# Ledger of designs, part 98: miniprotein binders against a7ua95r516to809

Target 1, 294 residues: a7ua95r516to809
Amino acid sequence: ASLSLLSISDLVPDLQFIFFWMSNAIEILYFIQQKSPAYMQTIELMDDKAGSKESLLSATISANEEAMTILEEVIMYTFQQCVYYITKTLYVVLPGLLDCNPFGTEPSSEQCRRAAGVCVCAVCVMPEAVRRVVSVFQTTSDLLQQYQVHSEIQSQMFAYLFFFTNVSLFNQLIDKGPARGWFQRSRVLQIQASVKILLDWAKGAGHNHLAQKFFAKFCSTVTILASPPQQLSQMSWKALCAEHPSLKPVQLHRILTQYQLMAELGPLPIWQPSSEDEAYIYRTVDLLESFENH
Short names: E, the ipSAE of ESMFold2; O, the ipSAE of OpenDDE; V2, 0.75 times the mean of E and O plus 0.25 times the DockQ between their complexes.

## First folded at step 7 (miniprotein)

Design de15 (at its last look DockQ between E and O 0.92; V2 from the best seeds 0.75)
Fold by ESMFold2, look of step 7:
Structure de15 (fold): chain B 294 residues (1-294), chain A 95 residues (1-95)
Amino acid sequence: as target 1 above (294 residues)
Amino acid sequence: SLRKRAEELERKAQELKEKVEELRREAEEKGAPEEVEELLKYAEEMAQAAKFLARLAEIALERGDPELARLLLRAAKILLDLAELLIKEAERLLE
């Protein structure tokens, strides 16, 4: 994939110009919205000696509406450009998150001393793969703040970036997981720790609600795979569907199948799909998610 | 060319701002109604916004984005036409 060399830092100069145009278009749009009512009132109260008042008012309303419509198109155009460039870098860096080990092999004694006298032997170190993903999110956040982009637009940007992240990670785990050994217990725990680092970043950046909403499918998958067999084997299909509503029947069935293989369990009667869902567990068209489905 | 159009719109915006200043002085000399000053204020703000949009379009052309520049110039033209209409009405009221 020719995109493996793309980094967010290479794109910052282009992103700066795009955010510059976006931010200024938003400011002009806001200016027109806030000023137009007062000026319309002034025109409505004018003496209409020549009979031109209604023509002036109509032309003014039309001009304001058309200008605002075009500025909204500028904002959409620049937003789509930002998303395009940023998701190209995410596409390249996200797969590494599934292969990394956030648990260090040599946790330093300094990390233990910094815990105020508590020895923490399983200190998570941010691996390079996680750092690359966090760097994309942090750089995006820094640029949005630098150009004072409206908070609604900032939220929409991160909503899409988290949606994209979820789809990318989920699809790769489901599609490549068996061949890559990603369903092994130790591997799932490493993946869980890496995702926690991303969730911690999102919480600290003020995007916790968006992350909770848009990572739900991937997080549900990892939660199931990380569950102890004694606990999970007591949960019925109906209970699992209710606890993990983000998972489609075919997706949940595939996850449980991989769990059975890695936990060395045979098929369990309690995991048999409900009669309503039984027709859907073989719909392979529903197994992987679309990047366009948000 | 789009660059010539952007430069023309920026020049026109500055011309309209200067015309507003002239009419503001005339309105003061004639003791014109407050309505004239409000129309001139509106025209000046629209011309200033249009001037800024034209500058943004020039930057977009320098960076090789003529599609963005066309959108920005369309908005600039609309605001300039509005400013000119407001100026003409202010002129009529000063007569």
Scores: ipSAE 0.755, ipTM 0.938, lowest interface PAE 0.6, mean pLDDT 85
Fold by OpenDDE base, look of step 7:
Structure de15 (fold): chain B 294 residues (1-294), chain A 95 residues (1-95)
Amino acid sequence: as target 1 above (294 residues)
Amino acid sequence: SLRKRAEELERKAQELKEKVEELRREAEEKGAPEEVEELLKYAEEMAQAAKFLARLAEIALERGDPELARLLLRAAKILLDLAELLIKEAERLLE
């Protein structure tokens, strides 16, 4: 099937097995970690009548360590598989978020349409493009809960998915935004409204802190671009750096430059980078975010 | 084959659990110290975990993931080997 037709629903059967393996591996690992000290203590307190105590203890320690190491590998393997499948679906649906008009009238979700009435739940009232993104996260959340995956692993999963989403959206906006017209005020306001719906969902799902942390760069970019020219033109480079610490100097400089072009503003001395930042604004290697440094 | 290995490990795990039950009865009859029961309990738990890992490996094979199956089977084997060592020590203490 073409990547364009891949939905999260199509992957649920495969993901269920992966989450099943992951959850059970975590449970067994946790069991070994909790019980191993007590069992080793029992062996240590045994009478050494045949001189086998030391050998048994050594073998027990070695076996437990090796088993836990392999189980950790299983957990890592299954985690990576989950991320691989989920991010594939995100690749498909995320571009639609930038083109979304959340102020339009869109139909309710298919799941709620099957109910005898118009569902007014938060998901059903979402624009289709936003709903598709939220559906990926919601499905992930539901599966994690269904298989009772350890809370730390759940947090790591959402941290990575939010990170991935932020990098993807930020890079697309910076790289393709000018050409696609996403820097136009009307389009920016649509993007701002769309991301707010996503953040509100994350808050409702209990992931507010993670969402605020990992979407900071994209949100800062959208906030700057959504600012009226009259307001933004009164803010100095230093003030903007202080207000948006998640943006690197090169990123802020690019955003302001593109904003200036879009708004047809003349040169603004107040936006001129400080002498300290002057060397950094030309570091184009730092312009786009990397997926590798998470 | 990996499937045959999984089936063998499941069988072995069941055999070890049965051995634990046998030794537990013997320990009770002889009035063995609490440490014997603790060893047997540990062995039983390891055997049970191994059996479950072997089942997970079978599912992985059915889903076309032999790499995952190999990891699960390796872990199962280690836990069964540990269970055997614990059982041997329990037997020694019952002599």
Scores: ipSAE 0.640, ipTM 0.879, lowest interface PAE 0.7, mean pLDDT 91
ESMFold2 (binder alone), look of step 7: mean pLDDT 90; pTM 0.894

Design de16 (at its last look DockQ between E and O 0.83; V2 from the best seeds 0.65)
Fold by ESMFold2, look of step 7:
Structure de16 (fold): chain B 294 residues (1-294), chain A 95 residues (1-95)
Amino acid sequence: as target 1 above (294 residues)
Amino acid sequence: SLRKRAEELERKAQELKEKVEELRREAEEKGAPEEVEELLKYAEELAQAAKYLARLAEIALERGDPELARLLLRAAKILLDLAELLIKEAERLLE
């Protein structure tokens, strides 16, 4: 409950200072990398009557190398602090994505594409829960641009934010889904629509490659769960593994078990794991993902 | 303790910048070799970077981040020590 009071807007002042320190550390690092070699060449060409040139060159090289190392540590430290604050906000808002209904009757024309021909009059609406997640990503993007953070660092940040989002959503779905009714067909379709909004944001922001890579596990899960029973029951275990390589055997088995239960397809297993996968489908230690991986 | 170190490094950086300005005027008056001017220019840029790093560390301390401040002050100290060494070499060459 106390965590539910955190919003990205409340953290912007703190994030601004952290990005300020990061950008200034990068600028000074650039000075050392780009400017100091010219000065060292000047020292190299000096007339060495007093015999101090070698000592001065050695001290200059050592100081530059040590300063660059420390500035890189500053950049890494400030990056980790940004990620810490941003993921605290994400942790609070992400679970709501699994409970929201994007198929309301009052559409947001900017964020809504017509649902895949299911209802001619239905229009996607950005629920408040999805809006909160998009706001975190958009605010992060705006701050990175405002402080002119190097594009490689921006990519690293969104890679981690998408990784965190994937782990959080997947673990919540697997762990709490049965009790919360999230495996029901209508609920899964709502979740699928909400994830589509996030993917569209990532594409429009220039992060499509990162989103495709780091959302793969959650997206595979939702794709399987959203499949019509007639279609899914005709796919073999081998085919599902090939189509969804991001899912571990225990994860795929759990998803299919829940699917079969909610689609009321009876107790007889429809999907038979391969011989090599049979040993792994009950390894519950491998069921949930770690926030420290990927 | 860290705040006093940050203030001390900022004062030292300013003192070195003022010393560089004095020596650059002396070098110009004496018609010193281009190398002396380049050493002094390098020292000035290093002292200015160190001063800025010390100011960033003060802000970090005000916001309760002593680990960031320690990193910034270590970098400031290194650049300032190099600036001082370059100034001493420039002084020696002006004699």
Scores: ipSAE 0.713, ipTM 0.929, lowest interface PAE 0.6, mean pLDDT 85
Fold by OpenDDE base, look of step 7:
Formats: sequence, structure tokens, C-alpha cells
Structure de16 (fold): chain B 294 residues (1-294), chain A 95 residues (1-95)
Amino acid sequence: as target 1 above (294 residues)
Amino acid sequence: SLRKRAEELERKAQELKEKVEELRREAEEKGAPEEVEELLKYAEELAQAAKYLARLAEIALERGDPELARLLLRAAKILLDLAELLIKEAERLLE
């Protein structure tokens, strides 16, 4: 199937099995971790008849360690598989978020239409492009809850998905934004509104802290671009750096340069990088975010 | 084959559970110390966990993921081996 036709709903049957394996592996790992110390203590307290106690204890420790190691590998493997499938779906739907006009009239979701007419739930009132992104996250959340996956693994999953989303959106905006007109004020305001809907969903889903943390760079970029020229032209380089610490100097410089071009502003001495940052604004390798080392 | 290995591990897990039940009855009849019951309980839980892992491996095979199946079966084997060691110790303590 072409990547363009891939929906999260199409992946649900495969994801269900992966989550099932992951959840069961976590439960068994937890069982070993909780029970192993007590049983080792029991062995240690036994009478040393025929010198077998030490060998049994050693064998028990070794077996438990090896079993836990393999179970951790299973958990990591299944986690990576989940991320792989979910991020493929995100890759398809995320570009639509940047082109979305949230102020237009769009139809409600198909799922709620089937029940009793016009649904006014938060998801049904979302623009289609935003709803598609939210649907990926909601489906992930529902599956994690359905299979009662450990809360720490749930947090790690959403942390990575938000990270991936931020990197993808940020890189697309920086790289393609000028050419696609996404730096135009009207388009920026649409993007800002769309992101707000996504963040509001994340807050409602209990992931507010993670969303604020991992979307900081994209949100900072959108905030700067959404600022009126009269307001932004009064902010110094140092003030902007302080207000947006998630942006590297090279990133801030690129954003301001493109803003200046878009707004047809003349040279602004107030945006001149400090002497300390002067060397860093030319580090083009740091301009785009990496998907690696998360 | 991986499927044959999974079936064998499931059978072995069931055999160990039956052995635990037998030894638990013997322990009760002899008035064995509580340590024997604890060993047997752990062995039973390990055997049950191994049985589930083997079933998960079969599902992985059906879904076309032999790598995952191999990992699950390896874990199941380790847990069963440990269960056997605990059962042997319980038997020794009942002599």
C-alpha cells in the first residue's frame, strides 16, 4: 500500500499484538524483579546440607539475571516496533497540519457521525488535518490503556512521539516554510491555532508536561513568527534568546532572517547577534533537529 | 522448528506444574518446613510464566515474527530450567 493511504486504523490489528507482547513481557519482568529477592533470601536461610546451597543460589541469581535481560530485550523490541509503525503514520499526516486552516468549516469525524448526527465533542470540532494527528495519539493512548501497559512505558512512548512530532514539524517549517509561504503572518496564525488544538488535547489526555517540554522548540518558532512586526522589532537578540531558550543561536538567526525577508523589514541592528553568539549562528549543522539520540 | 519448540516448552511447563502439585501434597503429609512450600510456589509461578511466553511465541510465529518468537522461547526455557532447579531442591529437602 502506498504510504499516502496508510492510516492508524489500518495498523491497529498489528499494533494490538505488539502491545500484547510488550505488556505481558513487562508483567513477567516485574514478577521476577519483585519475587527474586525474597526467594534468594529463602535459599540463603536454608540449611547447607551437602554444600548445595551456594550452587543453587548462584544458579538462581544467574537464571534470574539472564531471564530479565531477555525480557528487557523483548520489551525494547516491541517498543521499537510500536514506534516504527506509529511514526510512519505520523510522517504521513503531519505535513497536513502545517497546511491546515483551522478557521474554516470542516466536517465532523466519521466515527461520531454514525452515532446520532452532529457530534460536538472536542475531536469532532477539530479541523480534519488536526484530527488526523490527534487520532494517531488517541489510538496509541487507547491501546496502551487497553493492554494496561506500565505507566513509565506509556510516558516514554508519548515522550518519543512528541519528540518526533516536534522535530518533524520544526524541520519542515524551517526548511520548506519560506518556499511554501508558511512564514506569512496569516499562515503562521493558522499553524499556531492548529498547534494549540493539539496541545489542548495533550493537556486533556494528561500529557501536558511532556507536550510543553517536547514541543517547546516548534512552539517558540511559531510564537516568534506570529509576533507582529511592531512588537518583534523592539526585542533585542539577547531578549529573544532569553525568551526562547529552546532555540539554538543558528535557529533563532535563521528564523529572524526569514521573518525580516517576509515582512520586508530593513536591517535591524537590534537583532544583531552578540559577540558571544557570532560564531554559533554559522553552525548550519545545528540548524535542523536530529531524530537521533533521543 | 520454533513451533515444535514452543509446544515442547508448554508441555514441559505443564509437567512441572503437576510435579509441584505432587510435591506439595508430599510436603503437607510429611510436615515439611515452610521453605519447601515457598520453593514450590516460586517454581509453579515460573512454570506458568514460561507457559505464557511459549504461547506468545506461537502467536509471534503466526504473525510472521520468528525473531520475537526466538526471544520469547529463550526466556521461557530459562524460567523452566530455574523451576526445575527449585523443584530438585524441594525434593532434596523432602528426603
Scores: ipSAE 0.455, ipTM 0.803, lowest interface PAE 1.0, mean pLDDT 90
ESMFold2 (binder alone), look of step 7: mean pLDDT 90; pTM 0.895

Design de17 (at its last look DockQ between E and O 0.93; V2 from the best seeds 0.00; counts 0 for: SAP 70.704 > 70)
Fold by OpenDDE base, look of step 7:
Structure de17 (fold): chain B 294 residues (1-294), chain A 95 residues (1-95)
Amino acid sequence: as target 1 above (294 residues)
Amino acid sequence: SLRKRAEELERKAQELKEKVEELRREAEEKGAPEEVEELLKYAEELAQAAKWLARLAEIALERGDPELARLLLRAAKILLDLAELLIKEAERLLE
């Protein structure tokens, strides 16, 4: 199947097995971690009638450490597999979010329509492009809950997925935005509304803190671009840096430069980078976000 | 084959659980110290965990992931080996 046809629903059967392995491995790891100290203490308190106590204790420690190491590898492996499949689906659906017009009338989800006719749930009233993105996250959440995956692993999963989403959207907006007209005010307002729907979902799903943290760069970019020229032209470089600390100087400079071109503004001395930042605005290597080191 | 290894580990885990039950009855009859029961409980829990790991490995094989199966089987073996050591110690304490 072409990458364009890949949906999260197509991956659910494979993901279910991965989450099953992950959840069971975590449970067994937790069992070893919680019970090992008590059993070691029991061995330590035993009478050393045959000199076997020390050997048994050593063997117990070694076996537990080795088993835990292997189980951690299993957990890491399954986690990476989940992330790989889920991000693959995100890669397909995320570009649609930037082209979405959330103010249009779009039909409810096919699943809810088939079951209940007209569904007015929060997901069914979402624009199709937003709903597709939310569906990936919701399916992930449902699977994590279904298999009772440890809360820390759930948090790590969503942290990475939000990170990936932010990097993808930010890089696409910065790189392709000017050419695709995404820097036009009307289009920016559509993007802002679409992102708000996604953030509202994340809040409702209990991931508000993670969403605010990991979407900061994309949200800052959209906020700047959505600002009226009359308002933004009154803000100095220093003020903008202070209000949007998630943006690197080179990123802010690029955003403002493209904004200036789009809004047909003349040179604005007030947006001139400080002498301290002047060296950094030319670091084009730092312009796009990296998917590495997360 | 990995499948045969998984089946063997599952069988071994069941054998160890049965051995634990046997020794638990003997311990009760002899009035053995609580330490023996604790060792046997630990061995039983390890054997059960190993059995689950072996089953997970079988599923991994069915899904075409022999690498995951190998890891799971390795962990299962380690837990079973430890369970055997604990059972041997319990037997020694019952002599």
Scores: ipSAE 0.699, ipTM 0.902, lowest interface PAE 0.6, mean pLDDT 91
Fold by ESMFold2, look of step 8:
Structure de17 (fold): chain B 294 residues (1-294), chain A 95 residues (1-95)
Amino acid sequence: as target 1 above (294 residues)
Amino acid sequence: SLRKRAEELERKAQELKEKVEELRREAEEKGAPEEVEELLKYAEELAQAAKWLARLAEIALERGDPELARLLLRAAKILLDLAELLIKEAERLLE
């Protein structure tokens, strides 16, 4: 459908209205929260000539609570709309990160051929697949700043976007990696470099802590797969679990199995799961991550 | 229609704001207690918020989002009703 094929730039006009409503709902909610206590204190201090003070206090409390509940629903509704549109775009562009080569470009591209004496496309440009993902994050950041959305909501937005990115990349790597050749060491190093560009963007944008937290599972996977065989074969199951707490036993087991196949290693005794973990390494329902978890 | 309700709530909010302005001038002329001025200030801010919510709902209807508009108008109605109660109390105290 057209929504699933659109770039983030095509969705900006709709996102602008959604952020507009969200920002205004947040401002009105804060007005109620900040002003209500002082005004209720004023009502409490009034002379009760007609016996109306307690009725007025009750009405004020009830109205404020009900209005805040509704405004919280508006904020949640608009937040969910934003993430829906943004993640639809993100879902389309993320697989390209697993296929791209950040270390090189075609030297004979049409634009490079026309300007071969004056430009070096591989040196001066970000890979297109990475640029598309960064553009989604940067456009989101720009909109949040344009509408002066409260910093806690901005953090929640990027927490969800990074969570979504991690789940999408991890699930595709685990599920489609064998058929796509993504477990080959050279490909893993390319993937690692592409993710580093995203992490650098997040750091420069002030979201380093969120990116480190929410990319942990995918980054752990890539770190293991990128490790030299001499180094990784010396690490026990217990050590790998401790080093990579974001990985479930079934996930770590699958990653090590793919590593063994790629590196042409036989079974290693030190990678044997504990008896407790052995009960969990076959739970295929735990292999892929849910987009519902955050 | 939902659009007519939004326009009516915005108009009522503006009417209450104008009423508050007149009552604040009356309170100053009469040297009313600070409590009356605070009630009127609260009512004015609530009416302004309700007016803005109603305007936001009109925009949501123009953009084809009646679900969002219904939420915004429900909040606007609540704040406007409270503003009206505060105005009535301020009027009573100015007597």
Scores: ipSAE 0.763, ipTM 0.941, lowest interface PAE 0.5, mean pLDDT 85
ESMFold2, look of step 7: ipSAE 0.758; ipTM 0.937
ESMFold2 (binder alone), look of step 7: mean pLDDT 90; pTM 0.894
ESMFold2 (binder alone), look of step 8: mean pLDDT 90; pTM 0.894
OpenDDE base, look of step 8: ipSAE 0.666; ipTM 0.889

Design de18 (at its last look DockQ between E and O 0.88; V2 from the best seeds 0.71)
Fold by ESMFold2, look of step 7:
Structure de18 (fold): chain B 294 residues (1-294), chain A 95 residues (1-95)
Amino acid sequence: as target 1 above (294 residues)
Amino acid sequence: SLRKRAEELERKAQELKEKVEELRREAEEKGAPEEVEELLKYAEELAQAAKFLARLAEIALERGDPELARLLLRAAKILLDLAEALIKEAERLLE
């Protein structure tokens, strides 16, 4: 069967078990780290009539250290399993963000205007593609809270999910963008609006700092592509590199090349790479990002 | 099998918890030092944690994850062995 195409809602029962194991391993680890030292102090104060105190203290230290190591392995193992399930669903739903129209159709906008007059919600309607991605993030957040997972682990989870999202969107845009027409200005503006909705979710969920950090490469790409030709043509290669440090030279070069083609611009001397960057703009191995690094 | 091992660790954890309760009654009757009560409290908490880890391992086996179950049972055994050592020391102090 095609279990790899399951929606996030189909995976919730499996995720519930994994979060259950993770959260309980964390609780026991916390007990050992934070409460057991007081009991060791009791052992240290014990009367050592038969000479058993040092043996018991040694056994206690050894057992605590070994148990903590194993529980850390359990936490890492369950964390990786959660990431595996969640990113499988993200991989399926993320490409749709590049194809959707977040501005909505006139009939949808007209219905909203009639109910409340001219309202901003008609412009900010959440397309199904964006809703599917938000649903993955929201379900993850709900499960982490339901199982009372420590806030540091929650932050690590969303750091990875945002990293994965950025890599997936960037690679799809760079790799498939020319064939799919995603570099056309109207499409770039639609993509920009879609990512704004996702960033707004992250801000409302308390993850704004993580989203700002880990979406930087994709956001920089869209910002450049969305710039009007008159404004972008006034920015040198050096200025673009300084404004968008998350982009590698080969990536910036490719983005500007696609911009020139779409805007029907000839080569611009101001966009000539610096001498130190010119050696790197043809490194095609560096063009796409790896899902294994961030 | 891992399932039989998990069930045995749960039974042993319950036996140690019951032993702790017996020794707490004896310690109170004999007016034992406060450190005996603290050792028994520690042993009880360790046995309870070990019991819970064994239960988590049973669930992992039912879900087809024997590697997770193996890790959980290793941790459970370590905590239970420590609890038993604490109980033996408490018994020695009570004579």
Scores: ipSAE 0.754, ipTM 0.936, lowest interface PAE 0.6, mean pLDDT 85
Fold by OpenDDE base, look of step 7:
Structure de18 (fold): chain B 294 residues (1-294), chain A 95 residues (1-95)
Amino acid sequence: as target 1 above (294 residues)
Amino acid sequence: SLRKRAEELERKAQELKEKVEELRREAEEKGAPEEVEELLKYAEELAQAAKFLARLAEIALERGDPELARLLLRAAKILLDLAEALIKEAERLLE
């Protein structure tokens, strides 16, 4: 099947089973972790008739450790499967976010579950491209809650998904942005507005801290590019580094260089990297973010 | 087959639960110490967990994931073996 036709709704039946397995494995793991110490103590306090106590204790310890190890493997396996399916859908819908014009009038979603007919909920009034991205996250959230997945695993899931989203959007913007015209101020403002809608959703969903943390690089890039030339040309390299600590020197340098070209600005001495950063701005290996660093 | 193993583990889990109920009645009749009841309770909970893992494995097989099924069945087997060991110790303490 063409990846272009894959929606999160198509994956819900498969994801439901994965979340079911994961949630139950977690519950059993916690059961063992919570009960094992008490049972071991019970065995330790038993009368040592015919040396059976030590053997039983050893068997109990070994069995619990082995069972917990396997259950952790199940949890990790199911977690990876969830991430695999969800990131596939994100991969399809994320490029649309960069091309989105959020200031246009778009019809509300006919598939809104919140109301019959024309819905004016926060999701239905979103631009279609933004709504598609939010739908992936909302569906994930709904499934996690439906199956009562442990809060720590929920946090890890969203951390990874936000990380993936940031890396994907950042890399696309840096690599394809100049050619696609995404560095033009009007287009940047559209991107900024679209990202704001996504961040507002994350805040409303209780993931504000995670979103702020993991979208920092993309947000910093968009903020710089959205800045008026009059304002940005007054900021030194050092000031920009301090204001945007999530960006590596090579990344900031690339952004400023492309900004300069787009805005038809001459060379700006104030943007010259410090002597300390001069060696780092040429480290092109550090330009794009890696998906492996999570 | 993995399916047959799952069914066997479910059956074994049920047998162990029934054994626990039998021994609990005996323990009550004999006035056995609290430690026996604790062992039996743990064994019962382990058997129940194992039974559920076996059911999860069957679902995994139906969904075409034999790798996941194998992991679930391994965990179920370990828990049942431990439950059986605890039951044997409880029996010994009741003699």
Scores: ipSAE 0.542, ipTM 0.842, lowest interface PAE 0.9, mean pLDDT 90
ESMFold2 (binder alone), look of step 7: mean pLDDT 90; pTM 0.897

